# VHH binders against p49116: the designs that were tried, part 113

Target 1, 238 residues: p49116
Amino acid sequence: EGPLLSDTHVTFKLTMPSPMPEYLNVHYICESASRLLFLSMHWARSIPAFQALGQDCNTSLVRACWNELFTLGLAQCAQVMSLSTILAAIVNHLQNSIQEDKLSGDRIKQVMEHIWKLQEFCNSMAKLDIDGYEYAYLKAIVLFSPDHPGLTSTSQIEKFQEKAQMELQDYVQKTYSEDTYRLARILVRLPALRLMSSNITEELFFTGLIGNVSIDSIIPYILKMETAEYNGQITGAS

## First folded at step 7 (VHH)

Design s10 (framework vhh_7n9e_1)
Fold by ESMFold2-Fast, scan of step 7:
Structure s10 (fold): chain B 238 residues (1-238), chain A 119 residues (1-119)
Amino acid sequence: as target 1 above (238 residues)
Amino acid sequence: DVQLVESGGGLVQAGGSLRLSCAASGFTFDDYGMYWGRQAPGKGREWVSGISWSSGYIAYASSVKGRFTISRDNAKNTLYLQMNNLKPEDTALYYCAAHYTGFWPLDYWGQGTQVTVSS
């Protein structure tokens, strides 16, 4: 019928905690990451096609892909977040942990490899100059992935993913008509998202939450929050 | 209420220059790539140039590459096309365009501004 996503779904504006501390700390990083996660969940929940799948399917889809959505959000909001500064602060914390003999060399290597993969992904997206429309549709392609284990309604999910792919193709072909390979360059970046560990993402950005509960465990509650509660989380209002 | 309003067209001699402007309203301009198209008498629409939201990626039709420069000012919601070394073959109605997702997925074109290049 209509388009998969409306203009409301293309607009994706992150509000950072203010004021920024003189020295970055775990609380500021986790608050910033939490705001992006809540914004991403609110974005997904607002899509009519997503709502049409029902609560159980919605929960399963987001549990399967939250790390991919979060990583796309980090790339899209990298400048607003000063992501390079946040990653530098995390690296500094890792160096201090080595110095104090708190982490093994193997663990440090795994985390550094994850940070490198994240930086490469964000740099590749920046180099392609991915716009808000393209990001919205890449997120939709990731969200409507029919191939996660345990999913029901896989035929309808696949239909929505194909619709997202078709609408992205139409946009790119109309906007960059003689660049016949731009869409391919964009889409080949997506498999890298599945190679990044959700456990390492939790450790780096959600340290306060993983001490008590996992992101996987809170997803059903986030998806059921009222709009006012979402707004409170993404703006820091009490 | 997506509106695209072109200006800057006119009559110019071969080898001359013109700068086209497109004032955009009714959507979040900096979330979308924009493009210029043209339509010559008796011909179909031809894509001319496209620019990404941040100006970090720009593409041109082979027929205008090296002569035309696309740019945008996101603070002013304005798209530009600087046309240098104009040829009679560049004579066309020039329109700015956006692929926009409102109630229906539509390509929005302005009414266009006429560019006529005499020999």
Scores: ipSAE 0.225, ipTM 0.711, lowest interface PAE 5.8, mean pLDDT 87

Design s11 (framework vhh_7n9e_1)
Fold by ESMFold2-Fast, scan of step 7:
Structure s11 (fold): chain B 238 residues (1-238), chain A 119 residues (1-119)
Amino acid sequence: as target 1 above (238 residues)
Amino acid sequence: DVQLVESGGGLVQAGGSLRLSCAASGFKFDDYGMYWGRQAPGKGREWVSGISWSSGYIAYASSVKGRFTISRDNAKNTLYLQMNNLKPEDTALYYCARHYTGEWPLDYWGQGTQVTVSS
């Protein structure tokens, strides 16, 4: 059959809240992160192979991998988001929290290690000059992961993951034909995504969510949103 | 529809230079790596050079390394190949290409531009 992804799945355009405030605050960071998360969910649900797995499987896959998709999105959209500025502001806040004894040293250590892992990941992706096609397929590889606990249809999920890997390989090998090392350098970046805590991602980027609602809890609702409601969230229009 | 239109080919003497251009349309140019390929009469298709979206990663076939330079202008949706110190064995139809997601050998290729190098 046809390819796993079409050209429309390669395009990934984040619209940032405007204007950027003079001083970064929790609300701006949360709004920016929410737009990226919603764009990522919209991207996933638009894939025919994903739709074919059915609602329950779709929800389980996204719950398992949203942090990986979000982190790939942060790397892909780092320039649009001014991610380095956001991370610097977060680090500054954490250093001030140490001075004021508001957070435990162990918690601060965990959060700082997460930020360093995120920076290292984004720097690695930038150094490799990952393009929109490569990002789309890396996102597909993490989305169609058959090894998460509690999944059904694992053979079909594995088939889609292998299809994603094959199509990425074909692209890289045709585009950079004599460089047999590029694909391996890209793929060895992916395991680091699973070492990054989704709880710490929520604390850093989604603290402004009303009612302390977890990302895990809202995923089924996001996946069922009408197109107009989704567009309102990603553009901030309603 | 994806369109790739090459230009800049011609007849040149050995040791000479040519600059090829490729005008791309029908897709978001800076989402994709691009490459140049060539096909000589009676020979199979040969990859020449590839370039990532921001020009941060570039690779060359061993046969052209040090003589050819690939570049791109994303604002103009244009891919370039600067060809220096041309040799008779560089004679071929040159085409710019973007990967087609599907079965080999069907990439998006332009019509090509002929390069002929006299001895």
Scores: ipSAE 0.736, ipTM 0.890, lowest interface PAE 1.2, mean pLDDT 87
Fold by OpenDDE, second read of step 8:
Parts: sequence; C-alpha cells; structure tokens
Structure s11 (fold): chain B 238 residues (1-238), chain A 119 residues (1-119)
Amino acid sequence: as target 1 above (238 residues)
Amino acid sequence: DVQLVESGGGLVQAGGSLRLSCAASGFKFDDYGMYWGRQAPGKGREWVSGISWSSGYIAYASSVKGRFTISRDNAKNTLYLQMNNLKPEDTALYYCARHYTGEWPLDYWGQGTQVTVSS
C-alpha cells in the first residue's frame, strides 16, 4: 500500500478569530481553541487509514486521543495563536476565580501545573524546531495508538501507528541526516502528552463555550460536520 | 464586487442613542464575520466591535463595552450597531467591514456614516 500520510496531511493551518479583542476574554479563547480542535479532528478525518477504520472505531480513537492531538496542535500553532498571551489570559481569569474562592487550593495547584506543563511542552517543541512533516507524523502516531481501553481493530490501529513511525523515521533520516538522534529526541516528547489531563484542558479552553457539555460528547458531531462549518463557531457573546 | 453601505449616523447630544446599519452585498454575508470601526478626527482608524457569522462570538472595544451592541440579520444581509449613552469622544466616521480572519488591518470597509456627539 501507499504511504500513510501525503503532503496534503502536512498542511495544518489554523485561522484565528477576527477581530482580536483588546482583552482576551473567555469566549475568544474558547473560539480559538475550538477552531484548533476542529482542525485537528478534520485533519484526522482526512487520513485514508483513519477512514478505513470505520465510524465507530474512528470516534473511539479520537475520544481517546483528542487531548494529545489538541496539545500537539497548540505546540504547532503556538505562534499563530499567541499561545503565551492566551495562557496568560487564562491565568488571569483563574486568578479572579481564586479571589472569589471558587477553587480549592489543590485544584488551583493542579490547574497551574497543567498550564505549566502545556507551556513547557510547547516550548520544548519549539526548541526542537519541529517541522510540519514531523508534526503530521507525530499526530498520526498519537492518533493511531492501540493501547487505549475499549478500542476495536487494535491490530489494524497498531499497523497504522507502525507505518507512521516508519515514515517519520524515513523522513528524518532523509531531511536531517546529520542529526543522528533527532528521531529519538522527537519521540521522547510524546510521553509528556499522556501525563496531561484532558479534564483540565477542557476546563481551561472549552468551558466558556460548551458549558457542561464534554468534548467527548461533541466529537462525533465534529467528525461529521463539513470542513467549512468550523470557521464560524458559536462561542457566545462577550 | 463587495459592497458595504453604512447608514444611521447623525448629530446627537451626549447621553443619546443612535442605531447604525450596514447593508452588505456582493458576497455571501452569512459566511463572514463582520465588524464596526471608526475614525475620529485627528486619530487613526480603530475597531469598535466584531461579530461572527452566526453571532455566536461578539467582541467590543473596551471604550464602548456596555454601551454599544452589535448584531446582524443574515436574512437581510445587514449589520447593526446600537449605540447608547453616547459621548463626545464617540464622534467619528463609523464604517462596517468584513472580517479578514487572522489578519490586520481591517478590510472591505464602506464609505462610512458620520456620528457626531455634542456635549
């Protein structure tokens, strides 16, 4: 068979909401995050191997790895998103909540640590100067992870993951032949994604948009929507 | 051709209200976010408010927040700006424009409608 990914899968262009407000409010952050989420999901959907797994398996797979995909997307789109500014705004909003005694000390610590982990991860990826091809393959490796509970077709998923890994290896060897350990340096970053809480990510980036609705519950809808539809997401008035 | 035609401006006393309209044509209105901008005498152009294609996202400049309300009617291809509690510093040429996602400056603005607030 042909390659898992093509050049079309390398393109990952996030378009931010316009206009940017003077103050990064919760709605703007949620809108931005939603666009990234939708872009990530539709990226996955565009992969023939993903399509071949069937709708049920696809949905389960995305449900299992959406946080990791999202986080990779944050790293990849950090500059376009002004991620540092967004994170600062999120912290600011959290401070307001703290002042109102809405959060426990333990929860505050957890959330702040999560924000730190996100920032550190993105910074680490930036330092590695990960290119678009590498991101595409990393996302594929994360997407086609067979070790999530409740998945069907795990053998096929594993094959796809192996294919992604091999293609990444070939790419790195070809493109970065002088850097013998680049592949290892890149892959060793992936475990950090598994340590990040999807719940906290959801709270930080999506609560203002979806309220009590979980990302898990809307994933089937996202996977079915037309690509053009997520350009104008509903975030609420601010 | 993209066309935006603003109306509803005029002279009003401080504390008064105006409602601006922007009639859009030449493009699929409901595919685009829209915004209001203004240019005061001796000042540069500034954005005032933005609204997404479905009205699901709305933003205001800090200077007008709580006083102005942006809305749209996609069936009529029209953008609105309700301006309440107007101040002399709100005096400006007000124009509407189509969102250009992710980039500045604002583009595809109309000719504008003059709003003058007297003290």
Scores: ipSAE 0.014, ipTM 0.280, lowest interface PAE 7.8, mean pLDDT 87

Design s12 (framework vhh_7n9e_1)
Fold by ESMFold2-Fast, scan of step 7:
Structure s12 (fold): chain B 238 residues (1-238), chain A 119 residues (1-119)
Amino acid sequence: as target 1 above (238 residues)
Amino acid sequence: DVQLVESGGGLVQAGGSLRLSCAASGFRFDDYGMYWGRQAPGKGREWVSGISWSSGYIAYASSVKGRFTISRDNAKNTLYLQMNNLKPEDTALYYCARHYTGYWPLDYWGQGTQVTVSS
């Protein structure tokens, strides 16, 4: 009963580490990405419907879709992150790796193709001029995906996804009522998120983390994090 | 509280112009697409024009296309409607609107500003 998301769930504000260094380095990139990941996890766990699924189910959902949520976050926060500058620095580093024979040509090709797919996704979202409301509901649609293997409570997850789709449709139809095809143009962008490798995302954005900690292994910890700990991670205060 | 306050309406002769303003407060204006609607006496609400958060996408009802221009100033939390070549058929109460994300999926509408076009 009631809407799936409130106005507080539409607001998505990323606080960047400052100052931006003169030359981008892996630590700055990883800190920026970590802040976005933590913001995305905090956003998800603030949704009452998400909490209603219970810890086992909601952890499984986030483990299955974190890369999709993160990529939507990259698109939404592309300007505040200076994402194009970050991607250009990564491409430059990869080109230098070719000359030094540090990576196989096949691996470099896979990573460059991933960067190209990411750029195309972010460009398509920018061209469509997706607003904060639309981003919130797109994130809800990918979060409440009942079709990931191994999920329980799939009927309830499907109900929440359908509710997200319905609320997005109502918004688009009322805000852009003469553009009968806008919703379709937005929704056909979503399948591309599942073509992007979570392993390559980890290598590009999270390589600077100390130790052999995977995103998959930290998700349960982030979802159980106290508000004070979470705020410390987001602002880089710790 | 979410508030939308329209201004700029009035009485104008056919062929004249008016500029409507909508001051938004209580929410992050640049997170939402916005639109203008109107309601003539004894009729239902009619959609007039919509604008995306960045102004990158804009749409108009066929009845106003080429005569009206929607715009926004995100720094001032303000939505505008420039109305040119007004016709008697444009006489209506004009509302700015945002989709409501509260308990029921209703539009947030301001109280409106009256536009009367005499011939």
Scores: ipSAE 0.253, ipTM 0.731, lowest interface PAE 5.9, mean pLDDT 86

Design s13 (framework vhh_7n9e_1)
Fold by OpenDDE, second read of step 8:
Formats: structure tokens, sequence, C-alpha cells
Structure s13 (fold): chain B 238 residues (1-238), chain A 119 residues (1-119)
């Protein structure tokens, strides 16, 4: 049995919408986020082990972990996306809503805390100088998580996760031999992903594009989508 | 304590120029993306420009594209906005802000500096 990931799975290149608009609007943000989502899903789709789980199982798996994968993608693509600028724009937009008393105090707190956690996570990953291989394995570990409710083939999923972890360990040991605790430092960041709300993520990055459609509901279609369709909109909104 | 202090605003005639500064303190400036916003009388806050923390990626509102230039000096913990060819519609309170990161509970923005462009 071959490795879980190959070099082809290390490549994770996000292409931002083109042409770049003269201003950073909600549409641009949503489109950029959608492309990242598509890239993440199609990345998962390209893994033979993922394919081996079958359509129903792998769809359920992605539904369970899409927010985590997306967040890892944000961290990995933070520079290309100019994530700080995007988040600034999002916050600015939210400020207008706050001033208009459209949100409850509790909701404001939840949303702002989520933005904070998101940025903090991305910053922490940047400080660790996570490379492409490490990201690939981290995404695989997140993807092949057997502890989500309602999953089938959990034993097989667990095996894949273990394989991802072992390959990551081997890679880190080989590449970063002088940093004995690098693996631990990397893996300890993963729990932060579980604390992030998928609903809030969806609201921040996708509301302008998806409307009332949930990411959960469109995941099966994304997984069947051709790679060339990245430039398309999830929905015809705005 | 996190502080953002804007300066450089004032009264200017249409076609004139101003350079705004935002002095940041109380946090690691180079770890944050920064942006300029403005609020005109009777209007909501408007995003004007943003700059990334590392990549230096820059974006502008369409209304200011080609006229305004955002920059940052990490050594001085200062954000700048060069405003050229100012128009009456640019009249607003201009504020700098960092995106919401590092500290809770609120996003951080300055008190703003007033820019008034006369026709």
Amino acid sequence: as target 1 above (238 residues)
Amino acid sequence: DVQLVESGGGLVQAGGSLRLSCAASGFTFDDYGMYWGRQAPGKGREWVSGISWRSGYIAYASSVKGRFTISRDNAKNTLYLQMNNLKPEDTALYYCARHYTGEWPLDYWGQGTQVTVSS
C-alpha cells in the first residue's frame, strides 16, 4: 500500500478572481472564499484514499470538516488572499451593521470573537512557518477524522488519519531534524479548528454569494464540479 | 493599551492633496493588516483602502482608486494615506483601523481626522 499523499497533493495554489476589482466588495470576498472552498474540496477529492471511501461517505466527511479545511486553507493562502485586508473589509462592513443596531450584543460578540480566533489561528500558523507538505498532511488529518457524528467506515477513516499522521511525522523528522518538538507544535494547533463555528464562517465569507443556501447543501455539487468551474459562483447572488 | 491616532486632516480645496498619518501603539504593528475608512455626514462608514501585514497587498475603493495611496512604515508603526486630487465627495471623517485580531472585545480604530474638501 502506497503513501496516503503524493507530491501532487502538496500543491495548493489558489487563484484569486481576475480581473481584480478596483475595490474590495462583498462579491469579491465571497468569490475568493468560494474558490478556496472549491480548491479545498477538490484537493480532498484528488486523494485516492478519499475516493476509496465512496461517494456517500466522502461527502459526509467533507460536510463534517469543511470549515476546518477552509480555515486551514485560509491560513495557507493568507498571503495570496491578502487575508488581513479581506478581514478588515469584513469588519468594516460589520461595523456598519453594528451602528445600525441590526445585531444583538451577543451576536456581535460571537462574530467578533470568531474573527479574532480566525486571525489568531492564521497568525499562529504563519509564525510556525508551516510548509506545503505540512499543510497537506494537516488537512489530511483533519479530513480523515473519524469522530464526526453519522460517519460510516470510521475504521477505515481512522486508518487513513493514522497514515497521515505517520507520514507527517516522517516528513518533519526528515526535514526538520533539528527541531525535535516541531511535530507537537504543529499538531497542537488543530484543536483550535474545532472551536470555530461553521455557521459564522459561512456568514462572514459566503452570505453575499450563497444567500440562504448552506455550504452543507452545496458540498455534493462542489465535489462533482469540474476544476475549470472554479471561477463560477455558487449561486447567482449579487 | 492599543492606540490609533490619526492626523493630517484639514480643509483643502478641490484638486488639492493631503497626507494622513495613523500612529499605532500598544501592539505589534507589523503583525496586523491595516485599513483606512471614512464616514461622511449622514452616511455610514465606508471602506477606503487596506494593506496586508506581510505581503503588502493593497486594495482601494473604486471611488478613490488612482487618487489615494496607502502605505505603511513598520519601523515607525505608522500607516499613511496619500490623498491626491481631492473632491468634495471625499469630505469625511477618516479613521484608521486594524482588523479584529490579537485582542478582544472590540476592533480598534482611531478617533479619526476630519477631511473637508471645498468646491
Scores: ipSAE 0.000, ipTM 0.237, lowest interface PAE 12.7, mean pLDDT 87
Fold by ESMFold2-Fast, scan of step 7:
Structure s13 (fold): chain B 238 residues (1-238), chain A 119 residues (1-119)
Amino acid sequence: as target 1 above (238 residues)
Amino acid sequence: DVQLVESGGGLVQAGGSLRLSCAASGFTFDDYGMYWGRQAPGKGREWVSGISWRSGYIAYASSVKGRFTISRDNAKNTLYLQMNNLKPEDTALYYCARHYTGEWPLDYWGQGTQVTVSS
């Protein structure tokens, strides 16, 4: 009845582990990524429309799109995370693995292409100067994607996606009234999110924390967390 | 609650300058793009200029482009409009605004600050 998102859903505040180590290590990178993932899941869970879909549908939806949400979060929080520094550390580690002949050239090429795509995506979003409202609605558009295989309630999901698109359009048209092309420039960035491998994202950002457990397998548990437990994860409190 | 308070208006001669300020409170200012609008008596509201959260994207109405400069100071939660080479046609109530998606109203506006440009 009301708007899809409220002002509370526009706010997206990532709290980084402190202090930042002098030399970046896997633990710091994985903890930082984990906090962003938990923040993204909490964001999705707090949306009334998302809750209205029911537990089975909303879990399936997040399992299908977590990598897109995470990547949008990386772009949105790039400055807070010092993402460029994190990616440089990952590249350095990968180059050392090449010199030690630990990984195949084909695998290294796939991972480097993923990092390059991620850098290009984040850079394009920065150049467009995407704000918190725009990010909230881009996240809503990818969250309410009706086209993932195996989804139920696809007509309702499509209605929520259309609502997100209309509300984003209204915002952009009001804020930048005579710029008729800004919305199109923003929306054409979204297809690139589906070209980024969730398996490679998991290897780059979550290996030190996840181990043998996939992100897909933990999503149902994250979505069911109590608010206090969830806040503990995103702030680093015990 | 969201509050926007404009200041800096006044009477100025054609060709003169004014700097408007908008103090924002009740929301996280740097999460949102902001805009300036104006309304002359008996006319509809006209969009003047918009600015993204980090000032990386700025747009102007054709009627003010090259004469007005929008800027913001996120540390001070303040939006600015520097108006140069003012024309009688710029006479209006100027208000700052933040979009609101809802049934009614669709935007948060301040009470405005009056700008009058004499010939």
Scores: ipSAE 0.706, ipTM 0.890, lowest interface PAE 1.4, mean pLDDT 87

Design s14 (framework vhh_7n9e_1)
Fold by ESMFold2-Fast, scan of step 7:
Structure s14 (fold): chain B 238 residues (1-238), chain A 119 residues (1-119)
Amino acid sequence: as target 1 above (238 residues)
Amino acid sequence: DVQLVESGGGLVQAGGSLRLSCAASGFTFDDYGMYWGRQAPGKGREWVSGISWKSGYIAYASSVKGRFTISRDNAKNTLYLQMNNLKPEDTALYYCARHYTGYWPLDYWGQGTQVTVSS
């Protein structure tokens, strides 16, 4: 059997909206996030193992893990997105909203906790200097998660996840042979992704651009998009 | 192209009620959180109430809590403010505004509808 991922699946290049505004606004943030989400779904749909599971399974998997894939994408693309600047702008707005009595303290606390968890995750990945190959396999491990409720074909999904784990191990041991514990340090970061609220991610990054539908509702349509239509969405080209 | 048109203001006695409407056009109303603000004579603008795109989150300024009710009809692209037990201190120009969520700054403002509460 061939490898789970090819060299083409390691490439993950986000094209940001241009120009970047002088002052960050919700339109720019949501457009940037949408491009990352579309890129992440296009990445997943391009994997032969993913395609082999069939449309219903593909939809169920991405609905279950889109927030984990998106968060890994945020970490991987943090520099090109200027993510720290975006998060700082959100925090500043939340603090201003407390002072102006626009939002309840409880609501703001929930959102602030989410932002702090996100910052901690991205900082840990940056400190580990995770490379493109490692990100590709971490995304594959997350994508091929057999343990989400309601999934069918869980045995096949589990086999693909195990294959992803084995190929990541082989890569890390050969590439970072001097660092015996690197793989363990990388893998212990993954459980934190499951503690991130998809509802808060959706509110912070997607409310203005996906209309009156949840991310879960649009996933089947994104996965069915023709390549030309998809490229138009992620690049903003006609 | 984005337009917000407020209506329903007028003169009312203290203790009375009014219902304000905001007709939205030029954008997908269902995609945006909305809120009501007001500006009293000689004072700055005051945030009154906000509602998320699906009505899942609603908030009120302390000064109006329990007396005012914000609602929206997405099928009609219309935002409402039901104002009960009005006080002379509620006298102001009332305007509606568009924003994505309660976390984000205002995007667009209407021209407003005048509410005058006599003692």
Scores: ipSAE 0.000, ipTM 0.141, lowest interface PAE 11.8, mean pLDDT 81

Design s15 (framework vhh_7n9e_1)
Fold by ESMFold2-Fast, scan of step 7:
Structure s15 (fold): chain B 238 residues (1-238), chain A 119 residues (1-119)
Amino acid sequence: as target 1 above (238 residues)
Amino acid sequence: DVQLVESGGGLVQAGGSLRLSCAASGFTFDDYGMYWGRQAPGKGREWVSGISWSRGYIAYASSVKGRFTISRDNAKNTLYLQMNNLKPEDTALYYCARHYTGEWPLDYWGQGTQVTVSS
């Protein structure tokens, strides 16, 4: 059978809103994050193995792993997003909020810990110099996770995850032949993704754009979007 | 062999200042966020301040905000805490720690340096 992912799945190009405002605001951050989320969902839905699992399973998988996919996308697109600048703007806003007594110190601590986890993850991926092929297969490993509660077709999901792991191993061994332990260094980064709160990610990046509608609630809609509707959301063309 | 060595503590009068240092070795300092914590006699460990690997993100506990300043010198593998307008309730053993992304308590911490503030 053919490879799990095609060359089109290695290409992951985020188009940022233009022009960038003089001062970062909640709208720009949320639009940027939404474009990355939509790109990530479109990436997943275009995989033939993913399509083969059926709509209900697809929705359950993405609801379970969207934060992991989004975080991998943040790491992969950190430079094009100027992620460090976005995170600095978020921190500045949070610090101003505590001075106005709007947020508790405990909440600020939780959010800052999340930001540091995110920065540490992105920095570790950058230092490992993770390439586009490696990112594609790490996203596939995360997507085809059979261990989320409530999943059906877990045997087939596990086989797709194993296929992703085998194809990543083959690639790394051929491309980075002198770095015997590269695959192990890459794979041990993945557990950290599960420790990052999807609720805090949602508050940091999607406040003001989603309103009171959760990411979990819009995932089925995004996955059902026709290609033209999806392209309209990504390019801003209505 | 991760090692963190704190220094700069001592006895000071209320309203005074101290600068704490933490010398880090055994790991790539530039890769990690760092924290200052403290423990007063008869109390649990309290988080005081944190700084990201890039210095882009800094946070403080409400009890020290506006009085303490955290900083780092990545070329010297050293973390600092500038403490101003010290209060008797700041009396504690101060320790630095390397940030860990999955667990509390903090990943590694040093032996600590004692700060005593007289009223």
Scores: ipSAE 0.000, ipTM 0.125, lowest interface PAE 18.3, mean pLDDT 80

Design s16 (framework vhh_7n9e_1)
Fold by ESMFold2-Fast, scan of step 7:
Structure s16 (fold): chain B 238 residues (1-238), chain A 119 residues (1-119)
Amino acid sequence: as target 1 above (238 residues)
Amino acid sequence: DVQLVESGGGLVQAGGSLRLSCAASGFTFDDYGMYWGRQAPGKGREWVSGISWSSKYIAYASSVKGRFTISRDNAKNTLYLQMNNLKPEDTALYYCARHYTGDWPLDYWGQGTQVTVSS
């Protein structure tokens, strides 16, 4: 009956590991990405509509969309993360791996294409000057996606997605009233998220977190964490 | 809870200037676009100007374009409206707003600040 998201769901503040190293390393990048991932999971879990779907549905939804949520989070937190610097460090590492013959040319091409797509997405969101409210509702739209294989309760999920779309539309029309095409420009960015490989995202950002398993395999455990444990992961105090 | 407190209104003669302020609290100011609206006595509510969270996108109603300038200071959680070349028809209660997701009419968070322009 009330709005899908409250002010607490619009607020999305990433706390970076401190101190920042003089030279970026894999551990710092992984820690930063892990904090964003846990912040994104905590955000999703706190939504009353999400909670109402039940634990099994919640797990299935997040397993299906974590890479989309993470990528939106990268775009939203790009400035506080110094994401351009992180991506430049990753590219430098890949170029050094080419020189040392440690990776196949096909794999390097796949990873570089992923980085270029990520940069393009983040740049497009920055150009549109997407605000925190818009990011919250874009995350809600991808979270409540009814079209992933194996989902149950698809009619309820679709209802929540439609509610997210309606509330975003109302906000954009009231706040950016002179720009009649803003909503269309924002929404047309979303399909690109599904073209981003979750396997490559894992390789670039999460090797220190997942070891020999996948993000998909740890999601049920993250979603079951107590609030204090989430806070520890988000702030690095755990 | 969300609070928006408008100030800076007053009486001014036609051709004069005023600067309005809106002090925001109870939410993360830089997560939202903001706007100024106004309501003249016996008239409906009118949208005046809007600004994106980073100030990259700014828009004005045709009636004020070229005379008013909207700005924000995210470090101070404050929204501003610089009003130049004021006209008697600018006389109204001015209010600021963060967002609207309910039914019409638009939500208001403050009491507004009165602007009166004498001829």
Scores: ipSAE 0.012, ipTM 0.519, lowest interface PAE 8.2, mean pLDDT 84

